# VHH binders against Asparagine synthetase domain-containing protein YML096W: the designs that were tried, part 40

Target 1, 314 residues: Asparagine synthetase domain-containing protein YML096W, of Saccharomyces cerevisiae (q04489r210to523)
Amino acid sequence: YEVTSEIDLNFTSLSEVSKNLYAVLRDSVKKRVESIHPRHIENSPIAVLFSGGIDCSVIVALICEVLQENDYKCGKPVIELLNVSFENPRTGLFPSDTPDRKLSINSAKTLQNLYPNVDIKLVEVDVPYDEYLKWKPFVINLMYPKQTEMDLSIAIAFFFASRGRGFLTSLNGERTPYQRHGIVLFSGLGADELYGGYHKFANKPPHELVEELTRQINNIYDRNLNRDDKVIAHNGVEVRYPFLDEYVIKLSTAEIPINFKVNKLILRKVASQYLKLDGISSEPKRAIQFGAKSAKMTKDGNKHGTDLLKENRN
Short names: E, the ipSAE of ESMFold2; O, the ipSAE of OpenDDE; V2, 0.75 times the mean of E and O plus 0.25 times the DockQ between their complexes.

## First folded at step 15 (VHH; framework vhh_gocatamig_d2)

Design J6 (from H6 with D30S H98R; at its last look DockQ between E and O 0.26; V2 from the best seeds 0.00; counts 0 for: pae E 15.8 > 2)
Fold by ESMFold2, look of step 15:
Structure J6 (fold): chain B 314 residues (1-314), chain A 122 residues (1-122)
Amino acid sequence: as target 1 above (314 residues)
Amino acid sequence: EVQLVESGGGLVQPGGSLTLSCAASGFTFSSYELAWYRQAPGKKRELVAGISRSGYTKYMDSVKGRFTISRDNAKNSVYLQMNSLRAEDTAVYYCARRTPYSKDWYGTFDSWGQGTLVTVSS
């Protein structure tokens, strides 16, 4: 793939481009819901790796729209939003206190209000520091040959999210232990690479942004997908990636002006215009590795994402 | 309306044990994180142990392995089992509640008990 260098300074094409993006995203989600074997979709929830951010919220909304096209005879369809939060050993923050958890709660409430005929369950996957330490060496081995602290922070968050052991919290604040039941998980992977979601891209000149996004999307299988697939597959689930649909990628790279790909402008426009996600589309973006707080899981203070991991068995 | 009442303090010898309890009322106990803090004379209040809504625990370094925090949501109570007590553990111990939707990264406790005195004579 090759990202277009076209710039639309007056935003003349924004309306048409956003409409086209919405259409291909909806088709991508629809295909990936409908390819679930009927036995599975009738008898188990659909799960979503959920940070509360715009990427996953768009996916949840589109899944809900697809599910509402079908008649269900067994009660409301169920969607499990899997949100992971880690204890911060430096500050004493419990997993339920993290900013990512607060965002996820607000986003889940917005989605629940928009789709009252879908049973949207926020599964709060809390990871205490001792549990993190227990599984850290295992995840490091799974993600080999990746070996940076950034790789670990991402992989271990996905490991615990896909394991899906957590809690449901009722409106009055009561918590009930909950284990995910869904075996097909949806992920927002690809949105940052397609629409300029990483903070390090925010101030690049257009020609550098074109080069970087082109590199990112063409390397996504080596960098992210292979690492995440190994970790997630260990937990017995299959992951679907609507943003990595061939038509979504082709439209996103070739037909969206580069200046619409700063801080995910075009995706935020789709969310507000077509999905009524105005509150979510305006939320500040956090770096993915910091949203789950896994990058701050050391007592030695913060580590940079490029720091090499220390071997703890040799 | 929110009330946290500590009990179980007293005078003990070094190496002894005490169980502190905190009875909670006026809120849905299961939806809140609880903690024990302590304050020795002339010193700042310090976190001793905390327990999340899900039962995850944390301890200050000097009490780890000797103290155990627990909660009983059916009885709206949080406990601190203190074993192998030392003179340095002498303090007023406070039970505290934290909101489940804290905005602060570093945590905020929004309600406190009046405290129970623990004296370890060495």
Scores: ipSAE 0.000, ipTM 0.193, lowest interface PAE 15.8, mean pLDDT 77
Fold by OpenDDE, look of step 15:
Order: structure tokens, then sequence, then C-alpha cells
Structure J6 (fold): chain B 314 residues (1-314), chain A 122 residues (1-122)
């Protein structure tokens, strides 16, 4: 794929481009929802990796739209929002203190209010530090041949999230244990790569942004999907990536001006204009390892994401 | 009704030890993170120690190594073991739970008890 270097300085095409992107994203989600046969027969829940950010919120909203188009005789369709949060000894944060947890609570509420005919469940997946340590060696083996600290921080977040063991929290704060039931898991992977979602790209000149986004989308299979799929699939769920739809990628790379891909401007426009998600945070998305605080779990602050994992991990 | 009742405060000599207890009722204890706060005369209330649902702990810097927060879910209780007490530790100590608020959906500490006075004096 080649990312276009076209610039619309006056944003004259923003409305039209956002419309087109909405259409192709909606179709992407629709075909992926409708292909779930158990959903139609048994009203099986759909799971979504959920950080509370704009990417996953857009996906949830689109899923809800698709679900609302269908007549369900057996009650409200269920969506499980899987939000993972770690106890982190380095930061001293509790799971409830992580950026993703806080954001997920607010975003889930917004979505619940927008789609009252869908049973949207925020599953709070808390990962105690002792449990992190317990499963760390297993995840390291699972993500092989990836072997960096960054890979581990990402993989282990996906591992626990996709496992789907967590809690439902009532409005008053009461929690009940909950196990994910959905066998299909939706991921917002690709949104950051397509629309410049990483904070480090926010101040890059257009030509550099083009190069970087081109690199990101073309390497997404090897860099991200291979690792993520292995870890998630272990938990018996099938992952679906709406943003990585062929038509979504083609439109996004070739037809969206590069200046619309700063801090996911175009996606935010879609969200506000078509999905009423104006209340979702305008902040740049944190990578999962930073949002869930799975990065640098030890008190040793000297570890870098690019560091190789130690061989003798007993 | 949510209730938190502190106990264990008293007069102690510098270098001494006290154990504070907080008995909770009226809610699912295991569902909540808990904390100890203190307020000294003329000072603002400050977080002393917090404990997660799973028992992970955090402390203000001035009490690290001296204070230990713990919880017993079976007894619906949270504790603060205070060792090597100093005059500056003199305060009313409060037990609190973290709860989400409907307005902003961010959890904060509330449901304060009556507090228990700890006086460290020679």
Amino acid sequence: as target 1 above (314 residues)
Amino acid sequence: EVQLVESGGGLVQPGGSLTLSCAASGFTFSSYELAWYRQAPGKKRELVAGISRSGYTKYMDSVKGRFTISRDNAKNSVYLQMNSLRAEDTAVYYCARRTPYSKDWYGTFDSWGQGTLVTVSS
C-alpha cells in the first residue's frame, strides 16, 4: 500500500472523505458481524478489545448499528467490552487508576446511552501483579519468536484481555465476577497505523508522516498481527479487524489527504458526524502497554521496549 | 447503609507502634479498593496508604517502611500497622473506600468514618 501525499489545506474534502470512510467502515463491520452464525441462532455475545479510545468505540458503535438492524426475538444482543488493566509496581497504580480503565468506563457509558437496545457489558479485567508473574513465562513462549520487552507488554495485555476473566461493575461500584462468552473478538488494530494515531507522529511534517504511515500499514502483519493473533487465539477466540478490511485500507491510504491523518482527525470526524461520539476523548490513543500499564512492570526503570527478554526466565 | 468504623487510635510514645482497624459494613467489601487518610491539626487531609482489591499496596513517602496497610475480606476489615511512630504522625486517621461517581465515572475515596485519633508524644 502507498499512502497518498495529497494535502487538503482548506479541508474542503473533509466532509466527503469522512462520509466515504464511514460507509466503508460500516460495511467492513457489517460483513464481519453478519458472518457470525451463532449470533443469529443463539444470540451469542460479541467481544471487543476495549480501551475506551476512539478506535474501539467506533467499532462498538458500528456493531451496535448493525445489531439494531436485526430483529432479535430472544432479548437484547450482548456486546462484551474487554478492558484490561494491570497492577504495576513501577508506577504504583491500581487497575482502577490506569488511563485505559478510566477512559473505558466513560466511553462505555456513552455507548450504553447511545444504544440502549444493546446490552453492552464493560468487563473489567484486572491483572494482579502476582498473576502477571505467573503467566509471564507462558506468554513469552507463546509470542515466540518475538522476544522484546515491548512485545511482552503488548502480548500479555492481549492475553489477559482476550481471556476475558474479569468483573462487571454496577453503578454503585459493586462488582460481580464475569467470564467472557463471546467467541468472536473485534480489534481496533489498524486505526493508529492508518490515521496517525500515535502521539509521536503528531508533529511530523507531512512527508515524514507519509513515510511512517506507509511503513506502519505495510508491516502490520509481521509486526502486530502475527504476535497478537497467536496470543489471542490461544484463548479460543477468533479475532476480526475491521480497519484492516481491504476496502478500508485502500480508501484510507490512497484517498484520504495526509493532513486528515494527524491524530486520527478523519476518524474523529466520522465518529462525531455519523456515530454521535463527540464525548469520546480527543486525546491521542495510548498504546495498549501504556494505557493498561503493562509496560515496565518491574521497579527497574532501566528497561526499554527494544530490550530483549532475558533467556533464563524461571 | 455504608459504614466504616475506625478503631485503635490512642496515645503512644515516639518510636512506638499502633495498629488501626477499620470495620466495614453495608457493601461488598471485596469489590472496593480501600485507603487510610490522616488529617493533622491545621493541615489538609492526606492519603497515607492504599490497598487494591487483590492486596497491592501503596504508601505516601513519609510512611514507607514504617506503615503497613492490609485487608481481610473475610472480616470486612482493613488495617494500618504503624511502626516507628513520630510526632509528625499525630493526626486523626480515617478509613475510606474508593467508589465511582455517576457524574464523571472516575472513582474517588469517600464514605469516611468518624476517624480515630493518634497522638504521638513523649
Scores: ipSAE 0.473, ipTM 0.776, lowest interface PAE 1.1, mean pLDDT 90
ESMFold2 (binder alone), look of step 15: mean pLDDT 79; pTM 0.798

Design J7 (from H7 with S53R T106L; at its last look DockQ between E and O 0.19; V2 from the best seeds 0.00; counts 0 for: pae E 17.0 > 2, grease 25.2 > 24.2, placed apart)
Fold by OpenDDE, look of step 15:
Structure J7 (fold): chain B 314 residues (1-314), chain A 122 residues (1-122)
Amino acid sequence: as target 1 above (314 residues)
Amino acid sequence: EVQLVESGGGLVQPGGSLTLSCAASGFTFDSYELAWYRQAPGKKRELVAGISRSGYTKYMDSVKGRFTISRDNAKNSVYLQMNSLRAEDTAVYYCARRTPYSKDWLGTFDYWGQGTLVTVSS
């Protein structure tokens, strides 16, 4: 894929481009929801990897729209929003203190209010430090041949999130243990790569942004999907990536001006214009390892993300 | 009904020690983070110590090294061991259940006990 270097300085095409993007995203989500088998099983939960950010919120909204088009005889369809948060000794943060947890709570409420006919459950996946340590060697083995600290921080977040062991909080604040039931998991992967969601891109000139986004989308399979799919699949869930639909990628790379791909501007436009998600945070998305605080878990954390993991090859 | 009941408060001399207890009922105890708060006369309530589900702890700076928060999930109880007490530690101490709410960005708790008075005086 080649990312276009076209610039629309006056944003004259923003409305049209956002409409087109909404259409292809909607279709992408629709086909992925409708392909879930067996269809005869009503109220089968759909799981979503959920940070509370704009990308996953858009996916949830689109899923809800698709679900609302269907007549369910057995009550409200269920969506499980899987939000992972780590106890991090380095930062001193409890799972309830992480940025993603806070954001997820707010975004989930917004979505719940927008789609009252869908049973949206925020599953708070809390990961104690002892659990992290316990499963760390296993995840390291699972993500092989990836061997960096950054890989570990990402992989282990996906591992625990997809495992889906967490808590539900009721409206009155009652918290109860909950295990994910959904076997299909939707991921917002690709949104940052397509629409410049990473903070490091915020101040890049257009030509550099084009190069970087081109690189990221073309390397997403090797850098992200292989690792993430392996870890998630281990937990018995199939992951689906609406943003990585061929039509979404083609439109996004070739037809969206590069200046619309700053801090996911175009995606935010879609969200506000078509999905009533104006209340979702306009802040740049944190990578999962930073949002969930799975990065640099040890107090001695002079570790860099690019550092190789010490081969505890027992 | 959610209940938190503090005990153990009292009068103590400077440099003395006291252990506060909080008995919880009416909810899944091990599903919650817990905390101790205190409110001195004429001052705002402040977080003294917190404890995660797994037992990880955090403290306000002024009590570090002197206070220890702990929990016993089997007994549905949380404790605050206070050593080297100072006059400035005089306050009503509250046990709290911690949970994040979208409606309360400033608050980290939804329930607290009636409080127990700790007075440090010579």
Scores: ipSAE 0.513, ipTM 0.805, lowest interface PAE 1.0, mean pLDDT 89
Fold by ESMFold2, look of step 15:
Structure J7 (fold): chain B 314 residues (1-314), chain A 122 residues (1-122)
Amino acid sequence: as target 1 above (314 residues)
Amino acid sequence: EVQLVESGGGLVQPGGSLTLSCAASGFTFDSYELAWYRQAPGKKRELVAGISRSGYTKYMDSVKGRFTISRDNAKNSVYLQMNSLRAEDTAVYYCARRTPYSKDWLGTFDYWGQGTLVTVSS
């Protein structure tokens, strides 16, 4: 794929481009929901990797719209929003107090209010530091040949999210244990690469942004999916990626002016104009490993995402 | 009406043991993380041990292997078993409740007990 260098300084195409993106995203989600057998939807939830950010919130809203188009025999369809949070031993921050958890709670409430006929469950997947240490060697083995601390941070966050052991929390703070039941898992992967979601891209001139986004989307299968697929498949789930639909990528790379791909402008426009998601955070979405604090889960304060994992002990 | 009442402090010789208890009331106990903190005179309050809603525990390095935190959700109580006590463990020990989420980055605990004094001296 090749990202267009077109610039629309007066935003004259913004309305038409946002309408076209909404349509192709909706079709992508519809295909991926409707390929699930109807009896499975009636008896089992759909799961979503959920950070509370705009990417996953758009996906949830579109799933809900598709589900409302269909008549189901067994009551409300169920969506499980899987939000992972790690204890940070350096700061003493317990999983329930992370900014990502607070964002996910607010975003889930917004979605629940918009779609009362879908049972939207926020599953809080809390990971204490000792549980992280217990599973760290196993995840390292699954992600072979990837070997960096950043690869581990991403893979272990996906491992615990896809495992889906967590809690449902009521309005008064009461929690009940909950195990994910859905075997089809939706992911917002691709949105950052298509619409300029990473913080480091916010200050690039348009020429450099075009080159960077072109590089990112063409490498996404090698850099992200190989690692994530191995870890997620171990937990017995099938992952769907609506932003990586062929038509979504073609429209997004070729037909959206580059200045609409700063801080996900075009995706935020779709969310506000077509999905009533104005209240979802305007902050740039972090990569899951950064927002889940997994990249900082060592007592050695000098670790960086590019550090190699330690492989031997004396 | 949230209350946390510590008990079990006292004077103990080095190498001795104490069990601290914290009786909780006025909230749904099993929905909250609990912790023990301590404060020696002129020092900052420091985390001693924490226990999550599901029973996972965390300890400061200097007490690992000597102290054990536990909870009894049926009795709305959290405990700190302190073994092999040292003079450095002398402090007022506080039971604390963690909020389900914090609206203040710096405040992760919203209720504290009055504290119970532990003195380790020959």
Scores: ipSAE 0.000, ipTM 0.162, lowest interface PAE 17.0, mean pLDDT 77
ESMFold2 (binder alone), look of step 15: mean pLDDT 79; pTM 0.799

Design J8 (from H6 with S52T H98R; at its last look DockQ between E and O 0.13; V2 from the best seeds 0.00; counts 0 for: pae E 18.7 > 2, placed apart)
Fold by OpenDDE, look of step 15:
Structure J8 (fold): chain B 314 residues (1-314), chain A 122 residues (1-122)
Amino acid sequence: as target 1 above (314 residues)
Amino acid sequence: EVQLVESGGGLVQPGGSLTLSCAASGFTFDSYELAWYRQAPGKKRELVAGITRSGYTKYMDSVKGRFTISRDNAKNSVYLQMNSLRAEDTAVYYCARRTPYSKDWYGTFDSWGQGTLVTVSS
């Protein structure tokens, strides 16, 4: 794929481009929802990896729209939003204090209010430090041949999230244990790569942004999917990536001006214009390892994401 | 039977110090997170301090720097060291545990003790 270097200085095409993107995203999600084999069973839950950000929120909204088009005789269809949060010794924060947890709570409420006919469950997956340590060697083995600290921090977040053990919190704040039931998991992977969602892209000149986004989307299989799929699949969950639909990628790379791909501007436009998600945070997305606080899990760690894992950690 | 028994409460002058203790029994102590709550007259019960299984701590803002929660797994006990006590710290203090999910170590706070009264007054 080649990312276009076209610039629309006056944003004259923003409305039309956002319309087109909405259409292909909607279709992408629709295909993936309707192809779920257990769908013939009413109220089979769909799981979503959920950080509370705009990418996963858009996916949830689109899933809800698809579900609302169907007639369910046995009650409300269920969506499980899987939000993972770590006890991190370096930060000293409880899992409930992580940025992603806070964001997920707010975004989930927004979605629940928008789609009252769908049973949207925010599953709070809390990971104690001892559990992290216990499963760390196992996850390291799963993600092989990836061997960096960054890989570990990402993989282990996906591992625990997809495992789906957590809690539901009631309106009064009471928490009840909950185990994920959905066997299909939707991921917002690709949104950051397509629409410039990473903070490091901020303030890059257009030509550099084009180069970087081109690199990321073309390397997403090797850098992301190979690692993530292995870890998620271990938990018996099939992961689906709406943003990595062929038509979504083609449109996004070739037809969306590069200046619309700053901090996911175009995606935010889609969200506000078509999905009523104006209340979702406009902040740049944190990578999962930073949002869930799975990175740098030791107090004394001068570790960098690019550091190789020590030998015999398995 | 799960039991949490608080002790150490009493009357103390402003600026004084007090250490609360909670003795736990009837469960695997090291498998649970623990917390101190307090309830002042006419107010809702509020979280004062929490401690994870790994010993990481959380405090309400008003007690940061003054209170310290700790645990001793060998003694099945959790403690709350309270320094620089203020009149507004007057409350019944309760010890609680967080019930874990099956094969998970987090949960909802429950199994409350009887509480111990702390009165800060000149």
Scores: ipSAE 0.006, ipTM 0.264, lowest interface PAE 9.6, mean pLDDT 87
Fold by ESMFold2, look of step 15:
Structure J8 (fold): chain B 314 residues (1-314), chain A 122 residues (1-122)
Amino acid sequence: as target 1 above (314 residues)
Amino acid sequence: EVQLVESGGGLVQPGGSLTLSCAASGFTFDSYELAWYRQAPGKKRELVAGITRSGYTKYMDSVKGRFTISRDNAKNSVYLQMNSLRAEDTAVYYCARRTPYSKDWYGTFDSWGQGTLVTVSS
């Protein structure tokens, strides 16, 4: 794939480009929902790797639109939003206290209000530091030969999300244990690479951005082949990547002006204009929640974490 | 409607031990994180120890190795075993229910009781 260098300084094509992107994204999600074997569809087979950010929220909204086209025998269809949060031993934050969790809760609430006929369950997957340390060597072995701290951070987050042990939290703050039922996990992977989601690139000239995004999207399948598939298959789930659909990538690389790919402008426009995600679409790009938090835990663990991490329930 | 009632405080000599208890009512106890806080005269209230619903524990540095938090969901109770007590442990101790969305483990309360006084003096 080649990312276009075209610039549309006056944003004259923004409305048409956003309409076209919405259409191919919707088709991508629809075919990935409808290809789930019918024996599974009535048993709540759908989960989403959910950070509360725009990427995953767009996917959730599109899934809900597809599900509303159907008549279900078992009541409301269910979507499980799997939000992983890691304990930070340096700051003493429990997983449930992280800022990333607050964003996820607010975004899930927005989606629940938009789609009252879908049972959208926010599953809070809390990972204590000792659980992270327990499984870290196993995940490193599964993702070989990938070896970067960023690759580990993504893979370990996928591992715990796909394991799917967490809590549902009621409006009054009460938590109940919950095990995911979803066997198909939707992921927003690809959106940062297609639409310029990394803050590191916000100040780059257009020609450098074109080169970097072209490199990133062409290399993304090598990262997925070794890291994510092995880790996720261990927990008995299949992962679907709507942003990596052939037609989504072709349109996104060839037909979206490069200046619409700064801070995910084009994706935020789709979210606000076609999916009523105005609040979520106005959020600035944050560091990848799983990777940044997991990398900090790894470095803190290498410095011999506090005694707090050895205290377990008896 | 939410109630947290602390007991077990008292006067103890340095190096001694006490067990604090907190009886909870008016909410689904096993769905919440619980904590002990303390407030010494003239000082801010501080987190002493916390325990999640799954039993993971956290302690302030000065009490680590000396204090143990535990919970008994069948009795709707949380406990603080306090060993090797020191004069600086003198404070009113509060049992607290923690909101899971707090960003600050140290000093955030959702609900708490009236406290139980612990005095460490010869």
Scores: ipSAE 0.000, ipTM 0.140, lowest interface PAE 18.7, mean pLDDT 76
ESMFold2 (binder alone), look of step 15: mean pLDDT 80; pTM 0.803

## First folded at step 17 (VHH; framework vhh_gocatamig_d2)

Design K1 (from J1 with S102E; at its last look DockQ between E and O 0.09; V2 from the best seeds 0.00; counts 0 for: pae E 13.7 > 2, unsure alone 64.3 < 65, placed apart)
Fold by OpenDDE, look of step 17:
Structure K1 (fold): chain B 314 residues (1-314), chain A 122 residues (1-122)
Amino acid sequence: as target 1 above (314 residues)
Amino acid sequence: EVQLVESGGGLVQPGGSLTLSCAASGFTFDSYELAWYRQAPGKKRELVAGISRSGYTKYMDSVKGRFTISRDNAKNSVYLQMNSLRAEDTAVYYCARRTPYEKDWYGTFDSWGQGTLVTVSS
């Protein structure tokens, strides 16, 4: 894929481009929802990796739209929003203190209000430190040949999220244990790579941004998908990536001006204009390892994400 | 009905020790983070100590090394061991449960009990 270097300085095409992107994203999600067979009640819940950010919120909204169009004879369709948060001794944060948890609660409420005919469940996946330590070696093995600290922080978050063990909070604030049973999981992977979602991109000149985004989208299969699929598949879950649909990628890379791909401007426009996600669209996105606080779990503050994992000779 | 009942408060001399207890009922105890708050006369309520589901603990700076929060899930109870008590520790102490709906500056805890008074005086 080649990212266009086109610049629309006056944003004259923003409305049209956002309309087109909405259309292809909707179709992408629709295709992926409708391909879920069999829709048995027990396997029917759709799950979404959910940080509360714009990427996953857009996916949830689109899924809700698709579900509302389908005549579900068997009751209210269910969507499970999987939000993972770690107990982190280094930061002193509890799972409920993480930025993603806070954001996810707010975003989930917004989505629940927008789509009352869909049973949207925020599954709070809390990971105690001892459980992190217990599963860390296993996850390291699963993500092979990836061997960086950053890879671990991401992989282990996905591992626990996809496992689907967490808690539900009722409207009255009552919290109860919950286990997901769905086999399909949606991911917002690709949104950052397509629409310039990483903070490191914010100050790049247009030509550098083009190069970087081109690199990111073409390497996404090797860098991200290989790792994420292995870890999630272990839990018997199939991952679907709406942003990585062929038509979404083609349109996004070739037809969206580069200046619309700063801080996901175009995606935010889609969210506000077509999905009524104005409140969510204004929130900054954090990488999962930072939002869930799975990064740098040990007291050794000197570790970098690019560092290789030390062989625990234990 | 959700209930938190604090006990163990009383009069103690400076340098003394007290153990506060909180008995919980009406909810799944092991599903919640818990905390102790205190409120002195004329002052705002403040977080003293918190404990995660797994038993990880955090403390306000002024009580570090002196206070210990613990929980017993089998007894649906949370405790605050207070050592080396000071006059400034005088307050009503409240047991709190984490809630996703209420916001405070320490992170969304609520108290269901009447509190227990701790008075540190010579």
Scores: ipSAE 0.111, ipTM 0.606, lowest interface PAE 2.3, mean pLDDT 87
Fold by ESMFold2, look of step 17:
Structure K1 (fold): chain B 314 residues (1-314), chain A 122 residues (1-122)
Amino acid sequence: as target 1 above (314 residues)
Amino acid sequence: EVQLVESGGGLVQPGGSLTLSCAASGFTFDSYELAWYRQAPGKKRELVAGISRSGYTKYMDSVKGRFTISRDNAKNSVYLQMNSLRAEDTAVYYCARRTPYEKDWYGTFDSWGQGTLVTVSS
């Protein structure tokens, strides 16, 4: 894929480009919901890897719109939003104190208010430090050949999110233990690479941004997806990636002016214009290990993310 | 037979200090998270401080900076150092253990001591 260098200084195409992106994203989500085998659809098969950011919130809203077209033979359809938080001894943060959790609570409330006929459950996947230590060696083995501290922090966050053991919190703050039922997990992976979501892109001149986004989307399978697939597949779930749909990528790379791909401007426009998600955070996306606070969870707080892991096998 | 036995309570003036101890027996001590709870008359029991198997701590907001929880796995003991005591710290203090996540992933506190009274009064 090749990202266009086109610049639309007056934003004259913004409305039409937003409409086209909304349409192709809706089609991507629709086919990924409708391809779930009919025997599963009645048993609440849908979960979303949920950080509370715009990417996953757009996916949830689109799923809700698709579900409202369907028959409801067993009452309200259910969507499980899986949000992971790690106890972090270095920062003193408890799982419920993380920025990702606070954002997720607010975003889930917005979505619940917009779609009262869908049972949207925020599943708070809290990971005590002792539980992290128990599973750390297993995840290191599972993510082979990836073996940096950064790889571990990402993989272990996805491992616990996809395992789906957590809590539902009532409006008065009472927590009930909850195990996910969803077997098809939706992920917002690809949005940062398509629409300029990483913080490091914020000040690049247009030609450098074109080159970097082109490199990111063409490398996404090897750099990010391959590691994450192995970890998620271990938990026996199927992951679906609406932003990585062929038509979404082709439109996004070829037809969206580069200046609409700063801090995900075009995606935020779609969310506001077509999905009523005006109140979702505009903050640039943090890497999952920092948002979930999984980075540097060892007692050795001086490790860097590129440091090699000790005691790796094979 | 799981036993948690608290000691070290007593009468102390505001601004004073006490050290509470909890002697544990009947279980593999280093396999459990431990906590101190307190209950004032007419109030609900509330978490004061917790300490994980690996030594990480959490405190209720009103005691942060004044109280310190610690554990000594060799002595099967958990401690609460209470400094700068206030009248509102007056309560019966209980030692508790938490079921390990892998046995009960809901994470309940399943065993309690009999309590030790702390009275902060001028």
Scores: ipSAE 0.000, ipTM 0.241, lowest interface PAE 13.7, mean pLDDT 78
ESMFold2 (binder alone), look of step 17: mean pLDDT 79; pTM 0.792

